# Ledger of designs, part 13: VHH binders against Ribonuclease 3 (rnc)

Target 1, 276 residues: Ribonuclease 3 (rnc), of Chlorobium luteolum (q3b6l3)
Amino acid sequence: MEPLWHKLSALPFFSSRPEKWEGSGAPPSLTAFIRSLFKGKALSLELYATALTHRSMVHDTTAPEITRSNQRLEFLGDSVLGLIISEYLYRRFPEGTEGELSSYRAKIVNGKSLAGFARNLDLGIHLIIGESADQQRIRTSTSTLADAFEALTGAIYLDRGLDAVREFIEEQIIDSPAFEAMVSTENNHKSRLIEHTQSHQLPPPVYTVLSEEGAEHEKTFTIEVSCNGRRLGRGTALRKKDAEQLAAEEAMGALERALTGDVAEDTPAPEETGRG
Below, E stands for the ipSAE of ESMFold2; O stands for the ipSAE of OpenDDE; V2 stands for 0.75 times the mean of E and O plus 0.25 times the DockQ between their complexes.

## First folded at step 6 (VHH)

Design s21 (from p1 with D31S K104T E106F; framework vhh_7b2m_4)
Fold by ESMFold2-Fast, scan of step 6:
Structure s21 (fold): chain B 276 residues (1-276), chain A 119 residues (1-119)
Amino acid sequence: as target 1 above (276 residues)
Amino acid sequence: EVQLVESGGGLVQAGGSLRLSCAASGFTFSSYAVGWYRQAPGKQRVVVASITSGGSTKYPDSVKGRFTISRDNAKNTVYLQMNSLKPEDTAVYYCARELWSGRTYFDYWGQGTQVTVSS
């Protein structure tokens, strides 16, 4: 059976309609910007104009026809962004605790990070801001840019659905240089090793405690990691989790060395270039 | 519950063509990116084509212009049209559901279908 909200959304009372910008038409720069995001797909420009409309426009005497800001789309977009990022983290870190996943999500969807993603899109230059407002302050504001990024996410969701949001988040967040710094530390080798085995359809890594030495207060653990029956790494530390990370680090190094060897063997021989 | 089933593999002569199909079930197919991957003996599994939920396609240089990926959301099926086949294309071809379009992290794979290109 269909979910309750799906049945309710079919009723006129619950029908979702794109919020309409009350102006005479969307700016040409907005049309070009949106086309650049979606590679020529047809769009409701009014939704995107609303997503980029700052609250200063609602009370702007030179544009009295503008009656809505991006705040409602920001509210929706925050929920959609949270769902998409949570699903990605849940799948990417299958051994991650709820606390670890929540920590990663908080690093990605905080105002400073979201403003950074908005700056990468040059979102500030597309903001629709009241004529009497401080243009430069608003277009560079961390909170304004973060809110606009969330509102844009909400607009994409309403206009194109969840799959389009996934593609947008992949391009703007997951593929960003900042993303790996937020979710991967120097000590996140276990996660990288798990990702490697999954991407190559191999069994999960197996960690074996080889020894536990010393008194309870100064116990050292030596742990070995094996992938598909092969011993790839070993680590020794005062905490089991640290020993596992060191073992995984050595394993990743071994796998990288093997890959580099394969690439070297595939390099064309000099005699194949036809110059003697 | 989630299943990916490949078909259409076989033996073909160099310069020939082959069309692979992957039937998906157990999830909302239209909401996911899907890709075709291949693994030759002694080599790692590599991407040969991917298609987003929106229909955008990506190919590595080794198959650009020769392979075409497409999807039919009404039939929950993804296809790989392979033209101008070379002996180097010999591999087991796998269908995979991509967690995210363009990423290498996958949550489900098919059993694979063998493609052999004779010289």
Scores: ipSAE 0.000, ipTM 0.233, lowest interface PAE 14.7, mean pLDDT 77

Design s22 (from p1 with D31K E98D K104T; framework vhh_7b2m_4)
Fold by ESMFold2-Fast, scan of step 6:
Structure s22 (fold): chain B 276 residues (1-276), chain A 119 residues (1-119)
Amino acid sequence: as target 1 above (276 residues)
Amino acid sequence: EVQLVESGGGLVQAGGSLRLSCAASGFTFSKYAVGWYRQAPGKQRVVVASITSGGSTKYPDSVKGRFTISRDNAKNTVYLQMNSLKPEDTAVYYCARDLWSGRTYEDYWGQGTQVTVSS
């Protein structure tokens, strides 16, 4: 195996800050990187080394001790990441349908998104890649970075447990600027509906509270949205703002059906979309 | 059991030289890459030299031309020759195996050896 910093020196300019290498010496060791992810010391550095090991290392003659890549940890990490994100979405959208929650999850944990989170960690710098492989291409590859992020999640799970993974995901995904942009875009159904009505010279959407049900601690709001006198959607949620977004989302779906020849006003709002 | 033991640190005046040694045991030394790292107070641990199993060496610009890493596979030892030392070279120096898959849960670092360069 080539030393860690030998691999790091092959990284493209924009994926690392070369001025930091020239001013402060070589990039930090993997041990320093892993310790930076946690308040305490990592208990199993080998789990993290394996998580960052590209498949090109398995048959590398300069590193005969490397007998496995990150693929098994990637498999485990995908499941753990999926669980944590599903739990987050389940709590965040208490009235969301199975379809809606699955859609949000897919957007958050797709390869492009995960590669972005990996880049925010400078994860490419820490990848362990075979000597004869194309170092720069692999360290900047969307699929490689996404796979490494999942494998790192699996390593954290095995080393420190599920709560540590939740904290890691909250810090690296939920609190990231990239995630904030994704959530803002996905949750702007009202803005998209306004743009649709404006582009078609229609009056602005009107939101009406139909009901407030339940005890004060669990009161639910059902809100209806109408465009040009037509009822296009409704949503139910624990917060008025969330109910309005769900109503707008249904309205956008109804408008899409109308575009394909279905008459939205003749199609009743779904009472239950089913659990898949 | 894998063990790395550093020695050779000490106090030296700017412009002076020191040679660090790292004695390895518990693994097939000749098949692994080995690196020297350093950590100054309040700073992150950074690599300062590396050598492959085949003897190829690499250095960051901050020490290039001043530091030389070498290995003696018969003695299971890696060395760091440090010349033209500067006050900013003051740090605890650590020897480490390059990353690998194993059955242990430790990071295979030595305890470190203090290098202090006075002005």
Scores: ipSAE 0.000, ipTM 0.201, lowest interface PAE 17.8, mean pLDDT 76

Design s23 (from p1 with D31S E98G K104T; framework vhh_7b2m_4)
Fold by ESMFold2-Fast, scan of step 6:
Structure s23 (fold): chain B 276 residues (1-276), chain A 119 residues (1-119)
Amino acid sequence: as target 1 above (276 residues)
Amino acid sequence: EVQLVESGGGLVQAGGSLRLSCAASGFTFSSYAVGWYRQAPGKQRVVVASITSGGSTKYPDSVKGRFTISRDNAKNTVYLQMNSLKPEDTAVYYCARGLWSGRTYEDYWGQGTQVTVSS
């Protein structure tokens, strides 16, 4: 059995899209997968084939011409992915601390998370793996899938540029239900409030310390939040961060109540029209 | 100063068409994603179309096949062609510059243009 690219052919192969595959373990066409990513745009098959090439191919005697795995593209893709996610988090959470932003980034770009995104793309079935290697183990490996996802990101960057990577990451990571679970919680009211102000082109919320009471080793903070010059909430806690979250919680509650009241007084949502 | 100015809204009969325009100034238009959003009274603002700097477009299912977004980088303008309009399309339509894809966390918004579709 030859490696996948010993079977790759010229333009006619790229214009053909095989339908469903017969039998378990037969890998789908790399060409069909790449075509699904770019929808009629020009392709650089070599970059994407390299991105999906497992290290076991470097020592495959049936493919001595293959001297490079996806490791270099993984190195580049890790940097590109890190940059794009960091920029997104910086813009989405303008009131987030360096620690909070780093924590979110670590959750998103860790091996488990990236392997999950790779599985959503069914990336394992497109991997180019040595004939003598354990196919099933490698195609389902968390480490292998995470590395391949990063390498694919690097290939998109080299082939299509940074904006194409942003679009890819938005579709595969940011718009995913998994992403929202990683960054949004019941206890992340400050993030929800800043999202509200950003969606309405309002200035970011301003947090003001109204009082600090108690001894140096046991202080109570009272913090107020204002949006566009209007006071929307207050919170009191032993930690400044907790007081800010409580202030934001009150503000979000007030905004949500106003929105719900408006909907009840005005036209119902389209999916609720004509329902009791 | 970044500015986005919408135009082309109005009253139209169900089944009719309208073409909205958004004129941008104060930034390198060709380098940014741009989106069209709408907000009906008492409802949250939702996306109806977006276009990347490279020309890639996205639409929610509610308008797919009926609305088309396009851009003219030479004129710093983005357009929304709205066909087969329904009463449910009645809303204030907003143009927004996207920091990302034109769908999330927009940094600048226009003032809006009213679209009213009569039954």
Scores: ipSAE 0.000, ipTM 0.334, lowest interface PAE 11.3, mean pLDDT 77

Design s24 (from p1 with D31K G102P K104T; framework vhh_7b2m_4)
Fold by ESMFold2-Fast, scan of step 6:
Structure s24 (fold): chain B 276 residues (1-276), chain A 119 residues (1-119)
Amino acid sequence: as target 1 above (276 residues)
Amino acid sequence: EVQLVESGGGLVQAGGSLRLSCAASGFTFSKYAVGWYRQAPGKQRVVVASITSGGSTKYPDSVKGRFTISRDNAKNTVYLQMNSLKPEDTAVYYCARELWSPRTYEDYWGQGTQVTVSS
């Protein structure tokens, strides 16, 4: 009869009130930020406040009412995110092998990628961090931003359900240029390498098994790939196909570096200037 | 409330061209990827073009170089320009917001528009 979400709102980790968090030094724009994620008003502001709460707040003596960080929501959000990305990849690549789908998922659902999506949301400025903690370092930390993105996903799941999470991930991950780069350019390294050799009128890549180690059911393969007599990459994996893909990945990286050239150590990365 | 309405299909001779249009409503069009799919009788529905919110496009080898997808965010419309049409391009063409939900699959598809290419 009664929706599960209303019952879940009575659990202990929802006990902190948003007004109490705001009174204890929560970021001034937090409510505005949460409203920007949805058309209209969020149902449970305390879930989102908890999702943005760094572990440094749990030990902050100036905020003794705050007993929970975002760690539990991160745990839940990781599972929800993984499910939704796996379902998407399964549907989008009906001819994709389990290895290919797992490779895509690993590239999308890793700390570096998730931190990138968190930066696109400007999530770091909305983090609730203890006064004594290193504010600048924590707000820009890859691990902190990745954890906060997963925790936010968990909060959306509990507040609005699985379909709302699908919409959020569709907008923030699937529809992003970063996602298209991951699934288009890093998809099938062996196919990309053979296309490269064909477009440059080179002989096809040659894969050589360098070693096979371990018991029959846990055998490890190390495979090397050569293009036009030049050794370009090596991969090690429990399956020959996976080792070949890793070797091809390294080879594509080497070819890309050869085309663009290595940057000198003293050459600074370009910085975006202000308004000018 | 998501709705997609296709138009522009018809009968055309091999080597000819058609431009399909898909008018979208019920979602913030500029924020979502949109694709064109086709289904011939007795075959699975397959993707023929997709475009991200940022404008990046993707095509299978069967139509690459012949089909061009584009979008007009001001009009909430996506287009498929089809050139050098072949008899094997004969199918019902569907516009879709990027498919994700097993329960709402149908809600993100248009009614389709028939394209027939004569030999």
Scores: ipSAE 0.000, ipTM 0.160, lowest interface PAE 15.2, mean pLDDT 76

Design s25 (from p1 with D31K G102E K104T; framework vhh_7b2m_4)
Fold by ESMFold2-Fast, scan of step 6:
Structure s25 (fold): chain B 276 residues (1-276), chain A 119 residues (1-119)
Amino acid sequence: as target 1 above (276 residues)
Amino acid sequence: EVQLVESGGGLVQAGGSLRLSCAASGFTFSKYAVGWYRQAPGKQRVVVASITSGGSTKYPDSVKGRFTISRDNAKNTVYLQMNSLKPEDTAVYYCARELWSERTYEDYWGQGTQVTVSS
């Protein structure tokens, strides 16, 4: 029988073996990291250890007890992340088209973006990587960090439920500076206009229907948008939401030109004077 | 149909207290975050308190220590306890169902309740 202290001295590497929260001797750094993600106590450290386990551990002969990587949690986490981001975008952009929502989602949940969020969490330092593997390359790899972020999302879901994942995603993705940049590059003019009024501490935009013309299934709507009592744009379309987006687009154009002071004066074309 | 109905507003003297209530129906209340917002004439609608489904609360510095948000999931109701009221707290107060916290776009609003604080 092996001496017990030999077994216990091997347990400092809980990062290389899954342990349950109640019976865990996990390193303080791993425990502190997991506790920093949300309020409350994690129920299962083995889920988080598995989420941070790189595939190189499965092929590591020095850690034969590690038989699974984060790949299955990444698969689950991808689905959970996709659901939550889709629901967020659907609710955040009520006037957004399917194409616009899909475009936002693609920017947020792509590998480069997810790796960025993982870097903000310093996920690379917590990764469990095989000893013979290139530690520095793997810890800084875009694909590895993106996979680990998704796997962590899956682990939070299994351990704490969907609301805990929502809080995690809000803190790590929605509140990030990167998120605002991803959303603001799209032509969702109503959302951009709301962001503009919020950043300048102005009342929210007011949309007014100026006219409705035609049969119920072929009505043309003309809508005007006002900000802080000033009329800034109008849009005309077959659907109210499209007319509102066009009105907001004109408003954003007017505000952008006013802010930058870019007045394009057409200088009269010089006369072509023949020299002969 | 999702509904949020605010109550408890009124006229109060500076230094006084009011408790606002928001009764929710048409959805599983315990699964959503809820926030309180206010809008004074000619001003932007701003968040004054938010509570997550898990019970975590957030407040801006302007009301921190004076306002307390709480929820009763059995009654599908969220509350805003307002203490040490100031004239600048005068506004229409709105309840909103939120995507997680006050930082997300609100998907449903109540009609609002007027709070007037006299000097």
Scores: ipSAE 0.000, ipTM 0.140, lowest interface PAE 16.8, mean pLDDT 76

Design s26 (from p1 with D31K K104P; framework vhh_7b2m_4; at its last look DockQ between E and O 0.03; V2 from the best seeds 0.00; counts 0 for: pae O 8.3 > 2, placed apart)
Fold by OpenDDE, look of step 7:
Structure s26 (fold): chain B 276 residues (1-276), chain A 119 residues (1-119)
Amino acid sequence: as target 1 above (276 residues)
Amino acid sequence: EVQLVESGGGLVQAGGSLRLSCAASGFTFSKYAVGWYRQAPGKQRVVVASITSGGSTKYPDSVKGRFTISRDNAKNTVYLQMNSLKPEDTAVYYCARELWSGRPYEDYWGQGTQVTVSS
């Protein structure tokens, strides 16, 4: 099984290679691009154009005096994106702590990640950039792409409302392979197990403390997780929460093995030959 | 497709009045703020009136007390009543759909209607 990090490295997010738009044809017009994104439901082309306008246009002598950059939309989009992602994470991980949710959000809503999503949309080729500016540098810049994605999110919010933003974010972020990698990290096995049980119409997993051992300051917790009366996993840790996660991790491993047909042969515990 | 069509412009003497109309189509008019803007020759386009979806209005000091914006959602139309017109009010007047925030924001424009105020 190739380590998960190899799969992460293969994610187009890390591929620095500007995919040469090998398409011989002129990039689709901004209008066509916007229409394609929203299946013809875009109400304000100008708003979206603004979202894709780089700050270099504001100082470009060839630009109309009324030209606005995407900075204000970026500002708004940042907040909107934060809300939508937070909402999703809150719902997706019902057992997630505030700290865990915040950590996930930080992994998703950052310049590098957002730039990756922007690249998936080919936002770089649609950016409106001043003629005197370094076009290639700006189009490929992580910060520029991240800003454009935020600005686009802001534009969608103003044009079509929060529901439209939710749809957009679902398609561009949540349904992306990169997203799963970001949230699948080792620490939310409990949430994964809940999702698994729900998806299979099983009762929720039940965690049972089997033992608490040690002094008050150094307690070790052993926890078992079961579903529908069947033991799925066990974990031991200094903190109850950590023990639960370990139990859930084992459970998920067992479930995954069961799905792949690899029945790990229960190696019988070595019989303690009692020397008498 | 979003469309805004202005009408009612013309030549008027100083101190006179005009009423502009803007017919909107291609979007749910009642959900959007709308505004009137003007652009004089060689000058930037500026807001002269804004009305939110809820009916709240805003005016710059330059036209406050003289101009009144109103809307008829049933007709998908926004109006600008201009009273006590001055030569300085000469411009092309544009109707625009605005953002939900109710603040003047340029997102879609009509073709404009010329207003000329003679001294």
Scores: ipSAE 0.008, ipTM 0.315, lowest interface PAE 8.3, mean pLDDT 81
Fold by ESMFold2-Fast, scan of step 6:
Structure s26 (fold): chain B 276 residues (1-276), chain A 119 residues (1-119)
Amino acid sequence: as target 1 above (276 residues)
Amino acid sequence: EVQLVESGGGLVQAGGSLRLSCAASGFTFSKYAVGWYRQAPGKQRVVVASITSGGSTKYPDSVKGRFTISRDNAKNTVYLQMNSLKPEDTAVYYCARELWSGRPYEDYWGQGTQVTVSS
């Protein structure tokens, strides 16, 4: 459609030698791959071809007409991806701290994670790489795959807007096992507790520091959580946020037992859970 | 506890109309997207319509132009207006809280409401 598309449609699939493809058969066409991302909707093929163009093409003597790599789309895509993920985290964890939300975003929007998402799309096989470059090393490179994933995100944004990017990120990131693992290991109990108060239209939970021990070496914090004026849990840990999570865990346990109809007497005897 | 209760289903002739209702309780309704889903015998449950907290709507091509989703935050209710019904629309219809389009927040479903389109 554009000069880049005409050149790509006229060139063989980019490989340093023809024999590189004899063992794997014909790779999926670039056009087929791009169209598979959008169930029958119109596409700007040149944007996507550029998103998959590695920097080695800019100086490739067999394709001197190709003057741009995916680097600019990568820059744009990083910003778009960050925005969409920030919006999701803001809504998913409505009382999460700025630090917690930033930490989650950094864990999702980093080279290692993005390369993983790129591998799930088999993005490496669709990369347009210079004839003289090390094909295998580049197609499996963490940094190259992460950059291509960001560039693809930028291309989707320019071609089809923010809603299409949200749909893409929902499918590729939010539904991923990596995202599941991340949200399962941190802030789970506090998030569940705040959701409980929201679902019942109650005031948010209140966390109170009851004590802090160990003046100068390491401090142990004991924090209590109260909901609608009732004390529901306590936690003790070396970090305040960990103590808050433990307090919330106890609170959720108590609320879950109440919801299932379990009636437990509040006895003064300490309860040691985990041993029969 | 989170509850969503569907109603308004019934038997209707091809080309007819039905309006489904979903009454929500146990969560801050205005903060969440809500979707309508359907499941025909022997088929997977699929999204039919989604509406975001801000009122933006999304439909699959199979129902676009025929179905309209709407919400009333004051009543904690979401509606599905179904026009130009086809036999292929026959299914049990469910509503669910969503974070994003087509993804239910909860794993569980209510009883749903049966829609049967004849002829």
Scores: ipSAE 0.040, ipTM 0.347, lowest interface PAE 4.2, mean pLDDT 78
Fold by ESMFold2, look of step 7:
Structure s26 (fold): chain B 276 residues (1-276), chain A 119 residues (1-119)
Amino acid sequence: as target 1 above (276 residues)
Amino acid sequence: EVQLVESGGGLVQAGGSLRLSCAASGFTFSKYAVGWYRQAPGKQRVVVASITSGGSTKYPDSVKGRFTISRDNAKNTVYLQMNSLKPEDTAVYYCARELWSGRPYEDYWGQGTQVTVSS
């Protein structure tokens, strides 16, 4: 039996350069890949090619013209990503302490998590890796994938600016199925509400957009959650997903108050009221 | 802005030879890999030769030993020498700059150059 890596190395999408690429479908061009990342047009293809370039290419004698890897873009991207995620957490958890916000950020912005987001993009197949390097090990390496995700973030920032990279991070991280699990489970009120309705044999919650106000780029959404024909909660936010969480939070708070009487389950630890 | 223009196609009998040329402009030619691709009627476009900026070449088994890619950086030109042509080589041939063999930068394709191999 051959080791698993031999079988993975034989797959067309796992190999770095197909020598027998024939048949239906071709690997995506760089422009096709970039179009899959965001709606705007890329201004500099070279920036994204650099973001995809692993350090092993710098010493590769078959491509002596490549003098720079993605390491500088990774450096920049780390800061940009931290800014975007910190800003989101600050707004999302207004009752969160600095320690709690830092803990959430650390869960999101670490090698394992970033490698996961990179895998969702199939980023490994797009990497440019030196011919003498172990192609398949590097393409699947947690550190390589995390670095490439940060470098890609830096490239989007330099090419299209902060708003474009914010939209990219929102789509790839914040809106991802895994994001709520990476923050506190006590703050995933949509999941708690679904579990509550299931445990009580009630119909699933239904979320309805009540209003959308403001300009297209500053739009605020108000969403209401109902169950079994009864309105349970309402939330307002700049993002529909966030408004849904706030609606679910209110619904869970109301249900828990009715069940427990005096104590709300999700009340944060007390803070000094007069501090300010 | 980036342009690669193919030429040199034509009609040849099986066993014959053709030399294709690709004139490149709008980018620093010497710094990029370049490849030749072909698309037969009803088939997907596939790479048939690649050459890196440093001159390293790669070919699929279907053409290895028969096709030779080369480049002239002074003329911003890449060539494909096709020998021992078979009817199966009948296709429109295209060139493109590459990230690596089989992976182009752009997703546009020009007119190409027709190669027809008759029995």
Scores: ipSAE 0.030, ipTM 0.565, lowest interface PAE 8.0, mean pLDDT 80
ESMFold2 (binder alone), look of step 7: mean pLDDT 86; pTM 0.870

